VH-VL binders against Cytochrome c oxidase assembly factor 8 (COA8). Designs and how they scored, part 16

Target 1, 167 residues: Cytochrome c oxidase assembly factor 8 (COA8), of Homo sapiens (Human) (q96il0)
Amino acid sequence: APERGAERRDTAPSGVSRFCPPRKSCHDWIGPPDKYSNLRPVHFYIPENESPLEQKLRKLRQETQEWNQQFWANQNLTFSKEKEEFIHSRLKTKGLGLRTESGQKATLNAEEMADFYKEFLSKNFQKHMYYNRDWYKRNFAITFFMGKVALERIWNKLKQKQKKRSN

## First folded at step 1 (VH-VL)

Design e10 (framework fv_ebrasodebart)
Fold by ESMFold2-Fast, scan of step 1:
Structure e10 (fold): chain C 167 residues (1-167), chain A 124 residues (1-124), chain B 108 residues (1-108)
Amino acid sequence: as target 1 above (167 residues)
Amino acid sequence: QIQLVQSGAEVKKPGASVKVSCKASGYTFTSYGISWVRQAPGQGLEWMGWISAYSGNTNYAQKLQGRVTMTTDTSTSTAYMELRSLRSDDTAVYYCARELYDSSDYYPEYFQHWGQGTLVTVSS
Amino acid sequence: QAVLTQPPSVSVSPGQTASITCSGDKLGDKYAYWYQQKPGQSPVLVMYQDSKRPSGIPERFSASNSGNTATLTISGTQAMDEADYYCQAWDSSTDYVVFGGGTKLTVL
């Protein structure tokens, strides 16, 4: 069965989280780093009487987490694939096989790998800039809705006190 | 000790469905994915798909899309594989197997621990 | 999708070296894995990540993977090694696991 009390989550087309949080807690639960994105997933607690506004905030936080997980899972997968291709290309240029004498995958030294890192970062600069912009926008929206939920809870508290006074 | 124990043999008619279980023990069930692999009599191994015990997300072999459903029950540490619209060529031993990755880098998945297998016979 | 091709059978005399091949497009760019299966039993992992041997597997098992071909080598082959052998790779582009067709090793 899918996780009881938790919505199913895709971490990217190339991956899915390998860690399952314990059954529903009274608080949000933070798991170990996801194997694909290397980000810690958050399992959001759903209260018995969740308001529509609280539900919107929770779904916004869940959607933002999924977006963030997908971005980094895809980046890490792309990085790994391009790293392998770069290593194989450089080994062929040097006249070396893809394997060491012991039969393990051959690797390049740090100086040679610096060329790959420089190219990868340069190629992905604009993508990372857009990621940072979206990350900022998403966190602003979450903060805004957190404020709205706080105000709603204050109002509900006031309504409860008023109702008690009428008794 | 890590162990995967599967349900018993099944005999089904064409068009029926079968659901095989795989009960895990000896490790944190939700930390690893489970793959399903089948083997027709006298034939080779065929990968059917994979499920995350963490998220419940699945990835099925293309030829089985629409006929197979994989699920998990974390409260009993059990994985399930249901195959629908059974055909005679679905007669096989069905295995569950625990996947592993090297967390120090991104490596292909492989199977260290296998269930004992479940024979599913589809016959009229 | 990717296809891994193995010879259907290989025969060796006791004490000789057996070589089982697994061929696939750019297989050397992927890690290869090997499984041993005896009649009526579940597969057993005998080699992982091209050339690494799990604990409990005899030193006479070795493997390599380069170009388009992965090879499982069993030196000093014994009667107990008689089994079906399957290679496996994972294709990161499709996220599918692929098995070879299997090789029956006969020791006579």
Scores: ipSAE 0.000, ipTM 0.458, lowest interface PAE 17.2, mean pLDDT 79

Design e11 (framework fv_ebrasodebart)
Fold by ESMFold2-Fast, scan of step 1:
Structure e11 (fold): chain C 167 residues (1-167), chain A 120 residues (1-120), chain B 108 residues (1-108)
Amino acid sequence: as target 1 above (167 residues)
Amino acid sequence: QIQLVQSGAEVKKPGASVKVSCKASGYTFTSYGISWVRQAPGQGLEWMGWISAYSGNTNYAQKLQGRVTMTTDTSTSTAYMELRSLRSDDTAVYYCAKDIYEGYDSFDYWGQGTLVTVSS
Amino acid sequence: QAVLTQPPSVSVSPGQTASITCSGDKLGDKYAYWYQQKPGQSPVLVMYQDSKRPSGIPERFSASNSGNTATLTISGTQAMDEADYYCQAWDSSTDYVVFGGGTKLTVL
């Protein structure tokens, strides 16, 4: 979204101010956290004259975001389901119902839940390791293309200055 | 190119053991898990278990626990599945299959299959 | 410990839309995958993570997954689509992979 410009600061001599909404965004937009992954999605701005190199960078960033969203949505779902199963199993072992007298879900104390967290982390250790490895690989690739795009933009600006000087 | 190449067909007697190999190529072997899936003649797919080529951790289908062992050899990029105490109902085509991503238990590439026949 | 139920057989005429269902308790809370298997061949992944299509799989293949039922849909069914189709999900409680019983698609 553009910042407030001179056009939007227009105030009439009659003493009444005039405010106009922004016309166009030139920046990436960050959304609210996804319900399942808890990650904030980024909606990427596409320039009118996007170069092939800029397109590769944008697509890589989009693919990385989609991969990240899918991983954490699945991981959070798995965590929630296994947590519920663990709680139900322990409550059954204790001879307790799944709900309290007030009708709310019965819970385990922090010490009992520590057993679940240790087991869950151990069980999912390799999934997290491969995720971290792929995360670093994707970020190295993104950084590399960001560097190339930056160099391309510097080169294009130098060409513009040279052309204006020669005219 | 990604490929999984399995060992050849086996004929075994009841009570024997069979060990099927699955040689991976075209990707980083230690970056993905491998599952074993079998299919009896005219029947559907049955998941047998899974092994991490990274950690060596395994998870076996309950009905096969105690009879199956899965291993990997990272130096040769090969996975192995050994099934013991063979019965006639173990006659099947045995497949190895590569995880599409570690942490997503689905399979993008499959071996060609190994027919194991258990007969007297 | 999920159980996935598929119809054993589905028949369509060429050009018709085929629908193959896969039912399981709270299946929509899990990712569903679909495999195609032709006689004498290894299974081939045709749909992943409920509704995504791998590169090389024709656009006429689509899928959905909600509630207790995942559905594979083949539009404009061709003779080459005749095969056995298997759904697959992951059981979070056991870390086990579960396959449906399979559906034979006949195109006549």
Scores: ipSAE 0.000, ipTM 0.446, lowest interface PAE 20.8, mean pLDDT 80

Design e12 (framework fv_ebrasodebart)
Fold by ESMFold2-Fast, scan of step 1:
Structure e12 (fold): chain C 167 residues (1-167), chain A 120 residues (1-120), chain B 108 residues (1-108)
Amino acid sequence: as target 1 above (167 residues)
Amino acid sequence: QIQLVQSGAEVKKPGASVKVSCKASGYTFTDYGISWVRQAPGQGLEWMGWISAYEGNTNYAQKLQGRVTMTTDTSTSTAYMELRSLRSDDTAVYYCARGYWSGYDLFDYWGQGTLVTVSS
Amino acid sequence: QAVLTQPPSVSVSPGQTASITCSGDKLGDKYAYWYQQKPGQSPVLVMYQDSERPSGIPERFSASNSGNTATLTISGTQAMDEADYYCQAYDSSTEYVVFGGGTKLTVL
C-alpha cells in the first residue's frame, strides 16, 4: 500500500511486538494477538500516584508478559518449522508430491501426525518443564505482590478515614 | 552425544580482532541459543552475550557492546564470536555454552574453551 | 545490573557437608543455577532452576534459593568435589546473565 510504514509497531529484541494504548484510557488496554506468540499484549495503566510497591507489581507483570510472549513466539515458530519439515520428509518417503492434484498442500492424516506430536513433545519436554516452573514461580510472586498492594490500599483507606474523622 | 567443539588458541596484538567458532552436534542446532562466556587467567566467569540459533537475534553485555558480534551458520551448526579492538585485558579462555533462549539461560553443555592471548 | 556475591573459599574435610552461598538482591525471585569447574576444564552444570539436579550429578548435591540467598549443599563431600563453584542468575529486565564471583572448595 502507498502509506506503507506510516503506522509503526515497535519490536522487542526478542521479536516481541509493542503496542500503543488508545487515547484517554484510564484502564489496562488489551491489544490484538501477536502473530508469533498468539498472546494478547496488555498495556498497563499507570496511576499518577503509583506507590513503589505498585510500580514493582506492574514491572513484574510487564516482565512476565514479555517473557511469555518471547517464549511462545519462539516455540510456535519452532513448532511450525519442524511440522513442515516432518510433513515434507514423510511425503518424500512415501513417494508423494508436496501438492495435491488441486494444488492444495498435501497433508498427513491424524494417525501419521501423531508421530510428529509425540516426537515434538518428547523433544521439548525439558523446555516445557522449565516454562511451567518459571510460570508458577512468576505467578506466585505476582500473587504475593498483589496481596501486598491490596493491604497497602486497605491501610491507606483506613488512614484516610481516621484523618477525616480527626478534622 | 551432545558436543560443542571450539576453534584453537589464538595469539593477537592489541587493536586486532579475533573470531572464535563453536561447532554444535548431537542436537537440533536451532532449538537452543548459544552464550559466550570468558574467563581471564585466575578470574571468574564473565558473560559476554547470547544469540538465538533460530532467529539470529543477539544480546550483548553492555561492557562489550560495540566491540563484539555473534553470528551463526545453520548449515554447519556453528556459532561465531568476533571481538574487535583487542586489549591486554581481553586475554582469557573463551567458552561457548548451549543455553535456552530468553529466561532459560541454562548452560547444560559447554565447549572446551579457546585461549585468546593479547600480547603487548 | 545485579551482583551475585559468593565467599571466595570454603574448606571441608572428606565426608563433611559443604555449604556455598550466593547472595543477591531478591535472588529468590529468580531462578539460580550452579556450575562446577575443575582446573583446566570447562564448567559443568550441577544444579538448575534453584534445586533441580541434572542426570549424572550425584544425589549428594542439593540446593535452595529463597529471599536474598541461594545455597549449594554437598553432603558427604569427596576429594573429587574439590573445584571452583559458580552461581548464576538471569536478569529478565536486561536479558543479561550474571555469574557470582566463584567459590573455591577445598577438601582437606
Scores: ipSAE 0.000, ipTM 0.461, lowest interface PAE 14.0, mean pLDDT 80

Design e13 (framework fv_ebrasodebart)
Fold by ESMFold2-Fast, scan of step 1:
Structure e13 (fold): chain C 167 residues (1-167), chain A 122 residues (1-122), chain B 108 residues (1-108)
Amino acid sequence: as target 1 above (167 residues)
Amino acid sequence: QIQLVQSGAEVKKPGASVKVSCKASGYTFTDYGISWVRQAPGQGLEWMGWISAYEGNTNYAQKLQGRVTMTTDTSTSTAYMELRSLRSDDTAVYYCARDLSYYFGSGTFDYWGQGTLVTVSS
Amino acid sequence: QAVLTQPPSVSVSPGQTASITCSGDKLGDKYAYWYQQKPGQSPVLVMYQDSERPSGIPERFSASNSGNTATLTISGTQAMDEADYYCQAYDSSTEYVVFGGGTKLTVL
């Protein structure tokens, strides 16, 4: 093989941000916020003796993280697009150009922007409610597998302790 | 018993549209998604897209973006897949499948419809 | 990864162990799924989440997924196991499902 002992530099599941955890970390590593979702990716530590059950839990957590990242990336892009459209629409209604006489971008005041925020929240209420439902379902599954892993670890410790006991 | 029943075979001319239905029974329709998968004669499986029966949100394969539309009718527990601007290379058996996306991510297809043959020829 | 590679065919004698591989970049970091398809029939899910067996699937079916390769193993292969087998993975980042090209299992 050409490259010996090379480690992955970018192991984050989703987003375009480069995420580089420390080499041979013994714990999960948290990276910088993703450009689009503004959520911090987690790089999961893989123990050398990872059981099949522990692997399933880790994969489920990774998949849930990617799902969550995608939801918020899309939400933030939609918000930015609609905010820009709202500002342009209001400036046009007022007979103002998109830039001031000094060449700077024209903006709306806080009271005008409050109308946009109220409208955005109202029309996205159902979408956020469905997101919360799916979030609960995913966390239920994660909690269930965490319980199984915990029981496996308890059983293994108890089994090892019994082996140590001499006659 | 869980069952997905699809509409009958279709013969279409190039440039036409086809709409295939998939009627679900034996489970709560809105608890699961529906994925569509096609298979050209003698070829492998190709994923087309997914729809939530509860939310109605969709995700389509890149190759089919702009030509496919997936919908559901919760009152009849039926999913629909419409493919437009048909080409000869769209000739395939089209399957609907129940998708356990809420529990296992998109792509866990535990029950499949019987398939609908769509032939695109002059 | 975007592409999953399977051998086009595998042949075994009755009672022997069949091994069908599925290769993709970092496939072991994703869940792998397996489907069985007999001529003129719809696919049937035979393995999910790497190594889990759905109810109704015989115990002789097992699977693993590590590194770049997922493997479906059929012990004591029977004539009724003749079929095309497809592996499948989901890419959460692109939200796309990818199937392998399929492997025809022949039991002679």
Scores: ipSAE 0.000, ipTM 0.511, lowest interface PAE 14.7, mean pLDDT 80

Design e14 (framework fv_ebrasodebart)
Fold by OpenDDE, second read of step 2:
Structure e14 (fold): chain C 167 residues (1-167), chain A 121 residues (1-121), chain B 108 residues (1-108)
Amino acid sequence: as target 1 above (167 residues)
Amino acid sequence: QIQLVQSGAEVKKPGASVKVSCKASGYTFTDYGISWVRQAPGQGLEWMGWISAYEGNTNYAQKLQGRVTMTTDTSTSTAYMELRSLRSDDTAVYYCARVPYGSWYEAFDYWGQGTLVTVSS
Amino acid sequence: QAVLTQPPSVSVSPGQTASITCSGDKLGDKYAYWYQQKPGQSPVLVMYQDSERPSGIPERFSASNSGNTATLTISGTQAMDEADYYCQAYDSSTEYVVFGGGTKLTVL
């Protein structure tokens, strides 16, 4: 019985940019754009006295970032693959090679590529709608928790001022 | 038009300090960072460090840690690079460059004209 | 410290294609940038994010980045393209920007 070669599932490299900010940073850092998602990762600073509410906000932001990175990495990969397939298919249909006589990659004209973009957008429309919906939900939640954290910080500052006036 | 205009050439003695300025114009200064790159005569480009004009955050090359200080003045849209304890091997043309998105990892899309710093006895 | 390695020089005849390589460990997992520097001038960005051209850069300039190698390609090389070319990327271990050693392109 021939051993079925294990299809190496090309696991999309989990392109979590291993962005490591300087150890002494007291601020959030923005990393370089991820090559796959083209999104800039943010490394969130963790205060020594992080409140439970601040921690919840940070985790929500981190999770949202990871979700967003994964979505766009996959979307960009899909786009690139489908684009290449489309180009190859069209060139083949035209009886054209994949390379010009000069050795350059053969390209389609803007009109032909417009058809690809329309088809791609149509095919992925529902996916983008779900993404947008979830994006808004996540950002709304983040904004809400940002407001709560801001209020907590104000309240803590007021309490500290009162305590200093009482001593 | 976007421009970065640097201060003039400097001649310094070993052990001295030099402060090079880079005046930015034609864009919102605080929306970008400034990187500093030097080039010794006949040598390649060497990254020195970066500063965010908005946050004031800095990242310096390890080789220059403790000797370099980058600052910005938002009121004048000017970046400064101070290099202390100058050595002969610090003789170079020093460039400021704009870095988009307030990140040190991005392209250096606009460059200053360079400032020659000569360290001689 | 991540080192980007470039050939010290590349020579090409006018109208031919020049290729300048930049090699680094897992460079293909990062964005590469390319700069042109003419004698006595400041560097000019010619390619960003592996393969994107800034405004004003001729279409004859292209770039790619895969595996451990970024490549700057100049098709139909002109005399005006004679310059030093530097690749740039970030080192993920140190979070520093690194440049290649530079490549002198000579148009013969």
Scores: ipSAE 0.021, ipTM 0.608, lowest interface PAE 6.3, mean pLDDT 87
Fold by ESMFold2-Fast, scan of step 1:
Structure e14 (fold): chain C 167 residues (1-167), chain A 121 residues (1-121), chain B 108 residues (1-108)
Amino acid sequence: as target 1 above (167 residues)
Amino acid sequence: QIQLVQSGAEVKKPGASVKVSCKASGYTFTDYGISWVRQAPGQGLEWMGWISAYEGNTNYAQKLQGRVTMTTDTSTSTAYMELRSLRSDDTAVYYCARVPYGSWYEAFDYWGQGTLVTVSS
Amino acid sequence: QAVLTQPPSVSVSPGQTASITCSGDKLGDKYAYWYQQKPGQSPVLVMYQDSERPSGIPERFSASNSGNTATLTISGTQAMDEADYYCQAYDSSTEYVVFGGGTKLTVL
């Protein structure tokens, strides 16, 4: 059974227990999904002439990624725990054990799980609402700083173009 | 025969650390979790936490988070529980117990013989 | 917050039926487990998943769990049944395994 991302690596080892970009990356690199959050992490390229504004944007994006990873790792853990509790409670109500005759985990069908999904969504509505608000605020800030960085880069290119004409 | 065999009694000073071992035999170690439960003299049972022998993930009782560490050594089928910054109210018999199905809240079907840890000055 | 309440002691004559209760909010929605502990010995699982009996446990042991109360029942109680009995359940509010305070069963 394929339990890994099965990605090919560079010939030089990058490290045994670390997620890191390939050795010659000159751009942002997207890794395999995190097993807890199920989100793909991004490792940001740091240019040697990074401006203070570019640094602020990069740090904001990194902080937002960490926040997002923590939120979804916790959410997925909570979902899995509460789903297991619900399944156990319903199996108990039906007079069934937690394991089948073959020793596998006993499960509920989609119709039986409908109540759990409704309860979970209802219970977590406020938490998800606050997450969405912060997510929109963070994306607005990122977009705003991306615009500022773009304007800075246009200014620098225009400035360089004028210098080339005078030289 | 399924057995959990624990290390011997310990006498510690306040502020010291203790590490109790629990050697499993008679079953596939990685198919089950190990829970730790303590019992102060004349008192009831208190759950301390759980560790998966397969994944190595842990879940600790909130009051012990920061002081307790649970580990396993699959090559020797042994679980360990280390408790730091010992106080006199940590004096108890410490038990390891097997958790079927790898779930920390399911039945504790087999128990070790217990390890008395005495914390006194 | 969540707590499992057991009577501190129960006394029965040999051959009588002993009933040990364990009370907790909506305990019947959770699986309950029971352990027997004799002086100087480790706890022994005597009932699991409310009413299931492990191999080696006598048929005189039975249990139920409904509403807010789980009950361990020992029919034809014998002197060898004298012990402390603990109930156990999962507490979803704390995500902890919770034990009852224990009940000392005396057979006189």
Scores: ipSAE 0.000, ipTM 0.464, lowest interface PAE 18.2, mean pLDDT 80

Design e15 (framework fv_ebrasodebart)
Fold by ESMFold2-Fast, scan of step 1:
Structure e15 (fold): chain C 167 residues (1-167), chain A 121 residues (1-121), chain B 108 residues (1-108)
Amino acid sequence: as target 1 above (167 residues)
Amino acid sequence: QIQLVQSGAEVKKPGASVKVSCKASGYTFTDYGISWVRQAPGQGLEWMGWISAYEGNTNYAQKLQGRVTMTTDTSTSTAYMELRSLRSDDTAVYYCARSYLGYTSEWFDPWGQGTLVTVSS
Amino acid sequence: QAVLTQPPSVSVSPGQTASITCSGDKLGDKYAYWYQQKPGQSPVLVMYQDSERPSGIPERFSASNSGNTATLTISGTQAMDEADYYCQAYDSSTEYVVFGGGTKLTVL
């Protein structure tokens, strides 16, 4: 049958796009890079008999992906917007138009842009530090729950083997 | 303080149109969407639709398609919801709310104070 | 075309644990959200992404979501918790937000 999955370009408030995996996928599916975050989204496979612990791990991974996508989409949009505003402001101060005689966008030289980059990095340093802290915290939690799920699966297999033992 | 402030109550005749405003403050307006939710007297919450403050993309509830239009004005950090061809059953409190949207989730925080729209013949 | 079903009312005594359910097909595969609404007031987010509490919401509020049922639990229920509670989910097939019908919590 002509069943197809495709990327959906629904715009989120943060600029994050949506994607849809192929319907016959039985594993996690990796999509194309998001337009705004530049990160590849993962669509997580849901087993038919998912345990509560497996569900918790999957939702934690989904929430972490959503958080990560929104963070980078917002950062990239903020950077682009503030960069354009900075360039516009500086060109206006110089009495220059936004476009050259040839119709191309007027730009600032490297020295002039250095002030913007310094300001942007300084302004966002603490935000990026908190992002890294939260990213490590989330990865620690995910790793911990991955361990719990693995142990649950091992324990269930051991219980099953014990019941199959005749003696 | 993050806040959404809506326009005042309106009384309209059947067949008229109403346009409710929602002014945002305390956050970067273009980083979030605005959802509209209405509540008829004594009834539950009904989602009407959503708009991106950045791109202006909209998604409307099927029941309201063709009658509702959502817009934003980024220069004033204000969202608008216009409902046309009003009927008596459109009488409700209309709320705007800041939207968080992900691949598998969408939720609302904060909500505006609400705007009562009464459609009276 | 997801539908979320809530009981229309739940009654508890002060200090008792209140449990409000929200049922929908494979709801556990979606994130559930909970809102509190007092008479004449706007809804307030009390739980998001199944079990997370927003800043300012008391630790008495907790929630879970598995299988077909999401549950909001209020421990040591107080008179101030008396309100209408709405669950909410996102339906990825229609790309629409869906709300439950609401549950009136009475504390007597």
Scores: ipSAE 0.000, ipTM 0.476, lowest interface PAE 16.7, mean pLDDT 80

Design e16 (framework fv_ebrasodebart)
Fold by ESMFold2-Fast, scan of step 1:
Structure e16 (fold): chain C 167 residues (1-167), chain A 121 residues (1-121), chain B 108 residues (1-108)
Amino acid sequence: as target 1 above (167 residues)
Amino acid sequence: QIQLVQSGAEVKKPGASVKVSCKASGYTFTDYGISWVRQAPGQGLEWMGWISAYEGNTNYAQKLQGRVTMTTDTSTSTAYMELRSLRSDDTAVYYCARTFYYDSSGHLDYWGQGTLVTVSS
Amino acid sequence: QAVLTQPPSVSVSPGQTASITCSGDKLGDKYAYWYQQKPGQSPVLVMYQDSERPSGIPERFSASNSGNTATLTISGTQAMDEADYYCQAYDSSTEYVVFGGGTKLTVL
């Protein structure tokens, strides 16, 4: 995918490679919020000498991000659609038109909207619980692999020091 | 034990519709999606689409949009796939398979036994 | 328009190493999965998330995924491994599951 942002750049977790492809940052970058999910995408820098373990961690983080963006895009669309349908249904039940005499979209009062929010939260409670459970599982896996990558980097630093000393 | 059991073989005329069922057991139905995959005689696997058992939202392969509908019945833990305007090249074994709902990895870990749909004049 | 390309067939003698490739644009940036299908049977997941083995799959099955190519490797190939093998990837942007064309492994 092409780069859409570049508002914020942070230092890569490792200071390994100074090589950077033309027209790209040598660090991870954070883009603007997605139109539908309202989450900021992170584009991960791929080092020239990425290890298989580092690749596995990056793929886990990328797939978790895509999973999160898809979940929240769908949730936001569902919320907006159900809210509009709820308002239209209640206005019809009251015998009211969908537009005010000024031409504005007719709305319900805060007390009536509270009924919608309660219903929506109740209906989606189990879905959000499953999302949170899986979010915890994914974060546990990511943290575990981050630990393994950290150990690998310590080992590589020790190996590099030995090579400098040994000739 | 996790199991997906599909409805029996069907023989249809061109232009007819077929509806295949897939009954799930041994797991929480709403925690997973169901993918539909078909295989024409002597051919490879072709993904048709998937449905969330919790939300009911669907995503269909571009080639089949407009003539496929996927649904679920949470009360019976059953997924359905209806294919309309059948053609002879729709003759295939149709599989349902479990896909993790919140996991974008998209792996299909348990498969039904398959349903042969034959479209002939 | 993601397309995964596999060789139509691979032949190997018993005890030899079989390698089945799956090629796609930037496939190494996605997770690859492998399925085994024997005649008259449903597909069975044999490798997931590039290189992980499900419970019950022999250790002689291994896999890798890098750049544009994923590879399923079967060491010490046995007659029971004769089957069609399919690679698969997931396109998160379209939510499409994409299968390779399949490779018939013959063990003679």
Scores: ipSAE 0.000, ipTM 0.481, lowest interface PAE 16.3, mean pLDDT 79

